VH-VL binders against Uncharacterized protein C28H8.2. Designs and how they scored, part 22

Target 1, 141 residues: Uncharacterized protein C28H8.2, of Caenorhabditis elegans (q09243)
Amino acid sequence: ANFISDPRSMFPKMVRTKNAFHFLQYFMGTFRRMFRNKTEMIEHFNYYDDQVKGTDCHIQEELDFARFKSYFDRYTRTHYNPEIRIIFAIMTKDSSHMTVEFHVTSQSWFGFEDHFHMIIRAVNDENVGWGVRYLSMAFNC
Below, E stands for the ipSAE of ESMFold2; O stands for the ipSAE of OpenDDE; V2 stands for 0.75 times the mean of E and O plus 0.25 times the DockQ between their complexes.

## First folded at step 11 (VH-VL; framework fv_bepranemab)

Design s3 (from q1 with light chain E30L H31Y; at its last look DockQ between E and O 0.54; V2 from the best seeds 0.00; counts 0 for: pae O 3.8 > 2)
Fold by OpenDDE, look of step 11:
Structure s3 (fold): chain C 141 residues (1-141), chain A 119 residues (1-119), chain B 112 residues (1-112)
Amino acid sequence: as target 1 above (141 residues)
Amino acid sequence: EVQLQESGPGLVKPSETLSLTCTVSGFSFSGYYIAWIRQPPGKGLEWMGTISHSGSTNYNTAVQSRVTISVDTSKNQFSLKLSSVTAADTAVYYCARSPWYDILTFDYWGQGTMVTVSS
Amino acid sequence: DIVMTQTPLSLSVTPGQPASISCRSSQSLLYSDGKTYLYWYLQKPGQSPQLLIYEVSKRFSGVPDRFSGSGSGTDFTLKISRVEAEDVGVYYCMQGIHLPLTFGQGTKLEIK
């Protein structure tokens, strides 16, 4: 399957020659760097818009893109040492689409362990390569 | 409605232990940190410590040797204990909440409770 | 500990006129994440403190746009473009870059 690439809806972008495993490793690496450097989050979210959704199970609030970005920015600044675990990954037979669920634990400034779930839908674009088209996070559920 | 309410004795004798309780309601207990902040009469604010819903604490070193903050999840209550009090501990004591994603934001405060240390 | 110093300690303003409060820290409040952890609180008479500004210039929810924060490094300013009666109280700056959290002495704002 061939797709028309939209740079505003795909991140991270990888060369198509890299397989799904390498894409996941790269994605997790980028995600870790957000927590380590505290500066890559803004760049990451520049590749999303209405394709990003978030919820917090304790505050019972659904976050649109703007609120999500602000929320996650504050989260990233106040949390460290993320541990990312893949819950499941499923790919279409033609290797054009992949859905992955992550469980992420992190430590707050005061050492409290927090967590969230993340679901991404990635597409393998012929011209751009693998990229995340949809991202949903459920915080502290 | 989000509510925090401090309670405890308004008078404590020198060398005794000050004990206060913060009762919270109107929000999920596990979604927030609770901080204790005090204010002597006519003076500024002093952060005493912060606790998570799991009981993890961080204290101001100025009072660390005398302060204990704890949580009772079954009662939705947080407690402050300050031992060996002196007149310098006379103050209005506040509890305040911070979202778990932003520990530095005190978005809701209790009304405060006055504690006087006097013989 | 980081020392926060506010000036002036008291301010009397005519309604509708602007007000400005300064806050200085003993060391930079810029963190490695590129954020500056300076906060402003208002304690109205007989009330608990309430958050006005976070991270130097970001207004908290429900805070009127007549309030603005600015500054960098160790020098910060809270401005009220048009003071109203409801703005009376004591303003505190707070640093959140290092524990313990520390507050300024407070600035009492009164109406003439």
Scores: ipSAE 0.044, ipTM 0.713, lowest interface PAE 3.8, mean pLDDT 86
Fold by ESMFold2, look of step 11:
Structure s3 (fold): chain C 141 residues (1-141), chain A 119 residues (1-119), chain B 112 residues (1-112)
Amino acid sequence: as target 1 above (141 residues)
Amino acid sequence: EVQLQESGPGLVKPSETLSLTCTVSGFSFSGYYIAWIRQPPGKGLEWMGTISHSGSTNYNTAVQSRVTISVDTSKNQFSLKLSSVTAADTAVYYCARSPWYDILTFDYWGQGTMVTVSS
Amino acid sequence: DIVMTQTPLSLSVTPGQPASISCRSSQSLLYSDGKTYLYWYLQKPGQSPQLLIYEVSKRFSGVPDRFSGSGSGTDFTLKISRVEAEDVGVYYCMQGIHLPLTFGQGTKLEIK
């Protein structure tokens, strides 16, 4: 993988794809793989902007990237057999913004089946390519 | 503020069914799991089982033939029923919460309720 | 079932001195995902248990940094660098790698 300076960050970042369908394939693929180990989880996080913000209906406060990483790390420790599929995807005509809703299922450590929707808003940055800017999770909300 | 509160009888006769209720507030059921954990006097902790907001359960094999854990989301309540009790079931009973994103960490516990099994 | 064995079962410490509590599991707590499922709880006198440490060494929110956890495989340690009066109580380790979840028998920490 290639690294490039991100003007929104003081540190170099891996170059992402500017192709929307490749982004979605990579995002979903790395999402599933982050349940395997820490190295694969880092690969998934490479598709998130440092400025990412978001919500979860069970958590009152706004979440930033550090909080999302912590929650993903904790979630993947106690869940397995993830499935993720696109419910819808909408992209602006200039290919600069995308909103995607996913349906996610997994098995919990207790053997329960969990279902939730995940909505992302991604931005196709001219320097870096597609990155997640906003994330919303709706665990049975 | 997140709160869990156990309630039930302090004294239960042998061979009867122990019934406890965990009343919760300050969080939405749909994002959390509830575990029942007991502690016999002067002894350690024993996990009895965990229930999801939708009513799915997983029980400790040591008690699974006698235990039923259930949820009533309209009342913000979780319940524990333990049948055919003996003196060995004398313990403080706790309910504890774990979040959907980290279900093996019990981040909030109730105060606990003491149950004595005695004639 | 995985047996969790704590040593010592009781510990008396002069305030300001370090304390160390060991926990050993009958099986490895390292899962194939590379993560280790070892947790520490403290039960202060007259209170319910509270989470201190998850995933071997990660402090739960609000836990002072004088508490630290370490270890791997089957052998784990909770360390308190400088014991304070508020640290008295019973410390439990717990494994979460296999159901049923199991706890150690507890280590009672007292001030001497």
Scores: ipSAE 0.479, ipTM 0.797, lowest interface PAE 2.6, mean pLDDT 87
ESMFold2 (binder alone), look of step 11: mean pLDDT 90; pTM 0.919

Design s4 (from q1 with light chain L101Y; at its last look DockQ between E and O 0.33; V2 from the best seeds 0.00; counts 0 for: pae E 9.1 > 2)
Fold by OpenDDE, look of step 11:
Structure s4 (fold): chain C 141 residues (1-141), chain A 119 residues (1-119), chain B 112 residues (1-112)
Amino acid sequence: as target 1 above (141 residues)
Amino acid sequence: EVQLQESGPGLVKPSETLSLTCTVSGFSFSGYYIAWIRQPPGKGLEWMGTISHSGSTNYNTAVQSRVTISVDTSKNQFSLKLSSVTAADTAVYYCARSPWYDILTFDYWGQGTMVTVSS
Amino acid sequence: DIVMTQTPLSLSVTPGQPASISCRSSQSLEHSDGKTYLYWYLQKPGQSPQLLIYEVSKRFSGVPDRFSGSGSGTDFTLKISRVEAEDVGVYYCMQGIHLPYTFGQGTKLEIK
């Protein structure tokens, strides 16, 4: 059975009639647009607050939301042409929850290829549809 | 404190390989690239190449066929090798830090090391 | 390669007087992200270069406010409102938008 969540805390919002595959395609599209337009990130991360976690494997410290947002903003501004790969996607039997891991490679301004891993937990709300409740990114791992 | 220090032989014979090391401290590799830049006596600056923490490199095409930049993360060291040197390669060689996230290029430099190519 | 051209190549200034250095690029240094990737460096006598200005007009940490940068597209200027003895050295502009990174010829600033 599905549960009711606060629509304001979920992003991106997807119509319930769209399946998990369409949600993933849309979600990946949002990231592509972030790198292309350099503006979508600000709107995107406003939905997560403390549900967003970030780490840099070499720095070996957790980034709070504010620091993470700034870090990723600079990342998107300095990188382009993201290649997003789904490492795994697991959905509950009732299709109410899904966990997905992404591997993203991108090109930097300075001619280097960089990457990060991203794990999201999405929920399927019967009123709002699919939305991301938790997001974690690991840079330079 | 951010520090970069170049080291290596100050004299190299023609046709031999110039080899230098840049030792860094006071910052993490993950946020920065390292570049090599040289300056012939009384002349301007020439960017030779840049390396990331992962070992990816970008070279100036003017020296690409002869230059190799590498990293040893266990020693916090970066290396520059320039093969088949001539008198034209006589210069002060600098390593410099280049932040990627702030789009700052060469915000901190080593003191430089003079290399003379002579018989 | 992008060619960077500085003028003048040498400048002698009386302490307390202003100085101005021009830098022109062979093509625009403006990027689609809205930033312009022009940098200024100062190499004091016997020292390594040090960053003064990044992205045309932003002062690097510790740089006095008497230094200012301006310009757009292919035409840029570094200004020193009141030159001091410690400002002596060679100034370089650099483009950071396309590889290879390229520097201007340098402008030698001396005190009268």
Scores: ipSAE 0.057, ipTM 0.713, lowest interface PAE 3.6, mean pLDDT 87
Fold by ESMFold2, look of step 11:
Structure s4 (fold): chain C 141 residues (1-141), chain A 119 residues (1-119), chain B 112 residues (1-112)
Amino acid sequence: as target 1 above (141 residues)
Amino acid sequence: EVQLQESGPGLVKPSETLSLTCTVSGFSFSGYYIAWIRQPPGKGLEWMGTISHSGSTNYNTAVQSRVTISVDTSKNQFSLKLSSVTAADTAVYYCARSPWYDILTFDYWGQGTMVTVSS
Amino acid sequence: DIVMTQTPLSLSVTPGQPASISCRSSQSLEHSDGKTYLYWYLQKPGQSPQLLIYEVSKRFSGVPDRFSGSGSGTDFTLKISRVEAEDVGVYYCMQGIHLPYTFGQGTKLEIK
């Protein structure tokens, strides 16, 4: 071959799954790992569709993919020891959409324990598998 | 619109407990921290303590034995109690909020309320 | 406690001229995450404090670009490239890396 490029750009990154249980397991696992460094955050966001939209009661604006990454970049730099658990998960009858509520806990370097809920809506694309299409982060709002 | 308003007695006798209330509106408490910050007349700012969205508190060690910060979400109120006050506790008392992702970015402050400790 | 020392304690500036305020901390404000937790606030006469700068050099929303912050470790500077009448007040630096959070003693800026 007569060209040089970044080897990582030439190979598939994380491949999504069509299995709902594996998607949730990988989503939660990568969520915990994104607190370790930026590379792990990229792996978590591989499960988000590029057109993901959502809300956050802490912020008065609608969020997109880039803004979610930006806000979690700040969060993971000020928090550690994350835990994430499923509160409920429900799927449409045709198994193409799911809604999942998670409870998240973490600790800040400033001595606070933090809690919030996340609600995702995910779509199972026949070609690429499960991806997050909508995200809502809420503290009783 | 976001609003924070402090209220309290204005005058407190030495050795008594100072009680202040911060009434808030225009935002969801669960996404924010509330801090109490005081300023003696003609002097600088002193952080007294912060309460998280879960009700957990952190206090300045200088006042930790005397201060209690609490929240009543049903009334949209945060309170500060400072026991055994002296003249050194005479100050303007502010409440201020910060977002969960940047806990020292105090983006909205109350107007402040003056408390004088005098016999 | 981390002691925050500001210099000068007061400053008189001719309108349109620059101003510079120094803040020195008794310990490094750099966190293991690579960020430095140094903030600048302005308290205008008769008003509550307002945030100007976070993370050493990042301007808060709505803050004019004539305000700039710099520094690292224990030494930090707030600069105003062209002082305007509305910039009058007391400037405070604050650290947010170790409890208790502490402010500098303040620098009063006046117009000559």
Scores: ipSAE 0.011, ipTM 0.583, lowest interface PAE 9.1, mean pLDDT 83
ESMFold2 (binder alone), look of step 11: mean pLDDT 92; pTM 0.933

Design s5 (from q1 with heavy chain T50L; at its last look DockQ between E and O 0.43; V2 from the best seeds 0.00; counts 0 for: pae O 2.2 > 2)
Fold by OpenDDE, look of step 11:
Formats: C-alpha cells, structure tokens, sequence
Structure s5 (fold): chain C 141 residues (1-141), chain A 119 residues (1-119), chain B 112 residues (1-112)
C-alpha cells in the first residue's frame, strides 16, 4: 500500500504518526532556522532522502543530493531573513505521497531581495515517516 | 556556451563618462548576479560593484559617487557608467557572473575591454 | 576596507616542483556561521581571471587536485604540488566577508 523505502537512505525526523500538516510546519520551521544556525541546516536536511534528485531552472543537468545540499548551504551563508509560504499542496488518498510548492524570499549580503519557487515531492514511509524525495527550484524565474 | 562580452569605447577624455556594455549569452541572467571588476595596466583587481537581475545594485564606496550599473533585460545586457574619469580610471574592465547560490563565486568572466583615459 | 597582502609577489618554479603562495588579511575572514570567505583566482597570460578555490580549501569545478588551499583567520596559503606549464599566470586571493570585495596584489608564477 504505502511506498517502501530503505530506512538507511532516509533519516526524516517526522514519524509516520504525525500528519502532513505537522510535517510541513516543521519543514518550514527548520527551513527558516537553517539560515540562522548551521545546526539547523543539518536538521533540515535530515528530512531529505540522500537519494533525492532535483532540478534548477537555470541548470540543465539533474542535481543529486550532494550538489543540492552544497548549493543550499552556500546560499544560506550569504542570505538571511527567509520567508517561506505554501502556494500549493496535494496529497494522495492513502497519505503516502505529497507534492508541495513553496514561495521563498530572502535578503542577500549585498542588500538584494531574492525569491524562488520550490516544489518538493515527499513520501511517507511507514517505518521512518515523511521525507523529501524530489526537489525542483526556480530562482527568480 | 556561457559567454560574457564587454564592449565600448577604448578611449575616453578626462572628465567625460566612461560607458561600457556587458552582453551575456548561453544562460539566463535571472539566476545570476553580474559584477564589474577592473584592472589597471600591470596592477591588481578592483571590484567596482554588483547588480542583480532586478536592477538592484551594490557599489564599491571608492567609486560609488561616480558609478552606475544597470541592466537591460530586453537585450541581455548590463551597463557600466563611470563619470568624471581621470587617468586613474585607465584599466581593463571585466564583467563577471556569480550564481544565485554563491554570490561571491565569479565562475565566468568576459574577456575584458581596455579603456584608456587620455586627452 | 580589508587589505589583502600576498607573498611573494613573484615566483619562479621548475616544472614538477611545488609552489606555495601566502595571503594575509588585515582582519579575520571567519564569519559567525563558521565559514571563512577566502577565494583564489588565477589569471593566465592574456586571459581573464578564473576561479580556483573558494572558501579557503574548496576546489572549483575542473580545477586539478594539484591545487590546494589552506589557512584560517588571517593567514592563508595556496599550494601547487607539481607545477605545470599551464599554471603560469598571476594568482590573486580575494576576501568576501566584508564589502567592498578586495583582492591581493597578485603573485606572478613563472616557469624556470
């Protein structure tokens, strides 16, 4: 019934017993805090499958987890005051999958206000809970 | 292929305004920042300023009162204007890009264009 | 402004031998986020500068592993384990912790 993943490839902090709403609230919370605290950076990425793939509208090649994490890590170092809001969210009837679109704004060290759209696909594994499987980004697109 | 190309007059008279254009291709500038960096003959590098795709700018205070950086999205061009030039402004001028995720990483540069200030 | 000071200003190296360039900043380049914002660029003869190292020790894409960066606080070093002919040019360090961005004077590397 539910998607079965390798628990070794996922380390989400949200357990299956917590609903999608709580997952999203915590996800956004850690997303905000990762810009202020490197520990929160680590905490946020604990919600991602290490096999996560993604795309960026300005990069033609597919991003792997390591590259994605590197980009976000570098981004958060030079940006502050992030604001994240949900634009769209849809979940399967069996609560095994969810797609969410975020709008994010932030301030750069140079005083610029940047924004991007982020689409994530999350999976609810019955053993480890919710985790992000795929991410797509559109920076200032 | 990613390309940046500087263009403009190679000679400017003292007290006049230096005007250069950076034409970009092979990428969408909405995901990047553009910096202007100059290099006097036989000297090092001087960062002049940075611009975002939206036209927001940040300048080196050393040239802030004289420098204007702008963007023309319809032409995929960025511009540098430096007013009241003197011989000290003689240099090779570069435009360079940095990605959205690392504003400090200049990964691609133009070939540079030499500008000489002389009467 | 943060002043970046490189030593030596020129270096002549026999191919296959190692090279070392020092860069000192007038202020610490360590940020409260735990990262240090020191960059290395190479300008080959007749070319534009190109990025070699970012954040002290991270090699940019396509940069050979014979290049390495190290250091902390105000003292940094770029090392080339085995210098090749293609490594000839002027090396610049750059700080990115405070505006304006500032570069070192440059170190000219030549082959003997």
Amino acid sequence: as target 1 above (141 residues)
Amino acid sequence: EVQLQESGPGLVKPSETLSLTCTVSGFSFSGYYIAWIRQPPGKGLEWMGLISHSGSTNYNTAVQSRVTISVDTSKNQFSLKLSSVTAADTAVYYCARSPWYDILTFDYWGQGTMVTVSS
Amino acid sequence: DIVMTQTPLSLSVTPGQPASISCRSSQSLEHSDGKTYLYWYLQKPGQSPQLLIYEVSKRFSGVPDRFSGSGSGTDFTLKISRVEAEDVGVYYCMQGIHLPLTFGQGTKLEIK
Scores: ipSAE 0.694, ipTM 0.879, lowest interface PAE 0.7, mean pLDDT 89
Fold by ESMFold2, look of step 11:
Structure s5 (fold): chain C 141 residues (1-141), chain A 119 residues (1-119), chain B 112 residues (1-112)
Amino acid sequence: as target 1 above (141 residues)
Amino acid sequence: EVQLQESGPGLVKPSETLSLTCTVSGFSFSGYYIAWIRQPPGKGLEWMGLISHSGSTNYNTAVQSRVTISVDTSKNQFSLKLSSVTAADTAVYYCARSPWYDILTFDYWGQGTMVTVSS
Amino acid sequence: DIVMTQTPLSLSVTPGQPASISCRSSQSLEHSDGKTYLYWYLQKPGQSPQLLIYEVSKRFSGVPDRFSGSGSGTDFTLKISRVEAEDVGVYYCMQGIHLPLTFGQGTKLEIK
């Protein structure tokens, strides 16, 4: 019998920081930069585990890395001047897991402001540092 | 399950205001935008404007002086009012939605409602 | 306003044969973000429009593989590799790079 596993979490795109404060600074900084053009979006998504999972309150099925990237790619086409701030951040006593809620606002080129909340769960992997394992999107819900 | 349904009077006299509603169901409209798009008989499509769930709007400059789009969150209804109508406003009127992550894709449309402007 | 011009305005195709519809814009549809804002809709007889293609070439959910889009700048093409009876209707291109959003005048596809 052959057993086949998916070791995608074992093949990181790049080594990340193990410092929680630097992770948050870089995550937020690259988040803002991905609104500039699509080549900078690659830099932001380097902080996501390739096995990342999550939800959106308007989409019933579970979301994965490719779908999150697609949705942000599409969202950033018509939005600019992002602001992202931490609502709360909490870390486990052993500093292995972090949960962070962000509030994001941006301007639509339709002339109005849009906003959403984003909750991430990040894991501090021993070999590669902090990465997003779970993402929950809350666009006006 | 996703449904958008336009309703309103089929006949409007010149110089009066046409008033339409779009009733939505099968989705939480807070994650979506609603557009009004019209189609004169035998002609192509014209985008009239867009509204967010919070009531923020953007109108086609060709009609912006006469059009008002609004939302009633408690009724899951959107409305279109077009003042000072003429025969040129005779068309099928559609409402359509677009998702928060791609405001430019109109993924579901209502069946349309015909409005004729005539004496 | 950006003017969208479609050719042909009408075509008649034998089932199983390919079809090609062109759309030309009065200005480039490439945005500073590196994306091109060109969409295709199909309005079947007696029905509302339905989205086929977004971003020039990306098929919307549930759209068969026989539909493909291509092009850049101001020139775009929708191709149907093998036309089926259900493909009858009017095809519209739309630009989404400048407000107001504008559509082409339509291309009527018929079966012969």
Scores: ipSAE 0.576, ipTM 0.797, lowest interface PAE 1.6, mean pLDDT 86
ESMFold2 (binder alone), look of step 11: mean pLDDT 91; pTM 0.933
ESMFold2, look of step 12: ipSAE 0.567; ipTM 0.803
ESMFold2 (binder alone), look of step 12: mean pLDDT 91; pTM 0.934
OpenDDE, look of step 12: ipSAE 0.215; ipTM 0.765

Design s6 (from q1 with heavy chain S56T N58Y; at its last look DockQ between E and O 0.04; V2 from the best seeds 0.00; counts 0 for: pae O 4.0 > 2, placed apart)
Fold by ESMFold2, look of step 11:
Structure s6 (fold): chain C 141 residues (1-141), chain A 119 residues (1-119), chain B 112 residues (1-112)
Amino acid sequence: as target 1 above (141 residues)
Amino acid sequence: EVQLQESGPGLVKPSETLSLTCTVSGFSFSGYYIAWIRQPPGKGLEWMGTISHSGTTYYNTAVQSRVTISVDTSKNQFSLKLSSVTAADTAVYYCARSPWYDILTFDYWGQGTMVTVSS
Amino acid sequence: DIVMTQTPLSLSVTPGQPASISCRSSQSLEHSDGKTYLYWYLQKPGQSPQLLIYEVSKRFSGVPDRFSGSGSGTDFTLKISRVEAEDVGVYYCMQGIHLPLTFGQGTKLEIK
């Protein structure tokens, strides 16, 4: 299995998997763990391509890797007890692309329960395995 | 352009209720929280409370028994009511917003409105 | 409540010279999640506060890089590498680790 070197990473990268089920397990597992501390966030973002792009309905500009990491770093500072579930997952017949919608809930620092949806588009790169290429977030929109 | 504007009476008599509004524009309610923060003349800042986009509120315990924060999403307005005011409640009152992804960071503030509690 | 103490309360600086403002909290602002909940705001004369620094050292959008924050535990510092006329005002630190959110008493920066 191939692994990724990313100059934006300050820690050794996890080798990505080419197995779709393992990718989803690791993506969701590391998503939950990034709420624990900054070091765990690096593990989650190892599953994103460094050219990842995307949107959020409340943020006017197109988002990139640094912006997603910054927003999740800020979100996880003030939220706890995350739950993430797959709403749907669709994969191409050749297992090279998938689209997955997640529903995320967590409790805010003030005790509010917050919800949002994430839609990822991931690509199974022949050399590095599954990585998130596009992310769309929808917080109450 | 993100804008917040406080409005209300400049003078309130002791023991009465102070009532302020914060009118917002340039952003969606559902993505943000609104806080009320006040500043007595020549003094520092005091956080009074925060309201979520769903209307759930959290108050500073120092004022909790007297404060009510509410939202009217149809008017893009947030309200602060502070009952049983005294001279100690004389202050500039600000509303400020924070995004859902960082609810402790007040990224935009209104210009403030001065409220004097006097007989 | 966490008490935030700033020193000095007033500071007069020649333009182009550095400035340093200290903020001390009555208890640690470091959370078990590995993050530190310390923020800096500037209130220019006749204006409302504006966010400068979040999470100790992260500059908010549009804040010049002459502003930098540092510190850990209970001791924090805001530095301005070269003070400009537009930097005058009152600087406040704020903690967000425990409710109620509390601010320091302010440091007034003036040009001399």
Scores: ipSAE 0.332, ipTM 0.729, lowest interface PAE 3.6, mean pLDDT 85
Fold by OpenDDE, look of step 11:
Structure s6 (fold): chain C 141 residues (1-141), chain A 119 residues (1-119), chain B 112 residues (1-112)
Amino acid sequence: as target 1 above (141 residues)
Amino acid sequence: EVQLQESGPGLVKPSETLSLTCTVSGFSFSGYYIAWIRQPPGKGLEWMGTISHSGTTYYNTAVQSRVTISVDTSKNQFSLKLSSVTAADTAVYYCARSPWYDILTFDYWGQGTMVTVSS
Amino acid sequence: DIVMTQTPLSLSVTPGQPASISCRSSQSLEHSDGKTYLYWYLQKPGQSPQLLIYEVSKRFSGVPDRFSGSGSGTDFTLKISRVEAEDVGVYYCMQGIHLPLTFGQGTKLEIK
C-alpha cells in the first residue's frame, strides 16, 4: 500500500495527446528533465509496477520493479546530458498501439559515457490519447 | 465498450463488513487502475482508494484502517471491503477507471450500487 | 486535507444563457512539474459522475466546446457558454495535488 501524500507519485508524469509524434517528443522530454531535475524520475516510476522491466547486462539479472527504480534513480543522479535517439518506431495499422526503441547516451559525473536501451509499448486510448503500457530498459549492454 | 459494474449486498448490518465487487469489461485489465468512490445520499463524493492491476493500493487515510481493495485478475474483478460499518457508511459506491498513465483521471464510472447500513 | 469550496451551491439558468461555477482550493493546485491538478465532473440526475475537464482546462473526449475551464493557483472556474437541458446535474471540482483526493461540495445546475 502507498500512503504518500503526493498523488503524482501514483502515476507516470505524462501528457495526454492523440498525436503519436508529440507523445514521443514529450516522452523524450520527460527523460531529459529526469536527468536535469533529478527528483522528477521518482515521480515518474512510482506507478509502473510490473509493467516496468530492467536488466543490467553486467549483472545478467532481471531487476524487479523496486530494484529497477533504485537502479535508475542512482543512474539519473549520477549522469547528465542525455542524448535520446529513436532507434525504431512501429505502429499498428489502426494506430492503436506503438512500439518504440530508444537509445540513450549520457555522461557520468566521473567523466565517461554510458548508455542504455529502452523499449516502450504505448497504447492510444480513444478518449485520453497515447500512454505508455510497457517499459523495458537494458543497461550496460 | 468500456463497462464497469458494481455488485454486492445492498444491506449491511452495523459492525459488519461491507463487501463489493467491480466487474470490468471492454478494456485490458492490466492497462488501467480502478478506484472506489462513494457518495452518501444527497452528499458529495469521497475517494476511498485506488488499485493497480498488480495489486498496488493507495488509500484515503480517513478509511485506510477499515478499507481493503483487492484484485482478481482471473475474473477481471476488483473488490472493496469496508469493515466495522456504521450508518455513516451508507452510500452509493462507485468503481471508476483511470488510465495507468493518469491515475487521477476517472474517465469511466460504474453505475454505482447503493449500500445501506441498518439493523 | 485540501478543502475544495464551490460557489454557488445551486443555480438556475435559462436555456441558452451562460453559467459559471467557481471552485476554490485551500491551497495551490499548481505543481512544480508545471501542471495544475484540478478536475471537473458532472453527475446528471440518476446517473454516475462523468468527466468533463481535466487539468483545469482540458476537455475530455466528447465534451462539448460550450464547456470551458480556467483558473490558476487556488481559484478555478467552469463556464458553460450556452446552457442546454442536458447540462442539468451536479458539478464537482476535484483536486489531485495532495492525497487524499478531495471534491467540492457540488453545484446543482437547474433549468428555469
Scores: ipSAE 0.024, ipTM 0.685, lowest interface PAE 4.0, mean pLDDT 86
ESMFold2 (binder alone), look of step 11: mean pLDDT 91; pTM 0.926

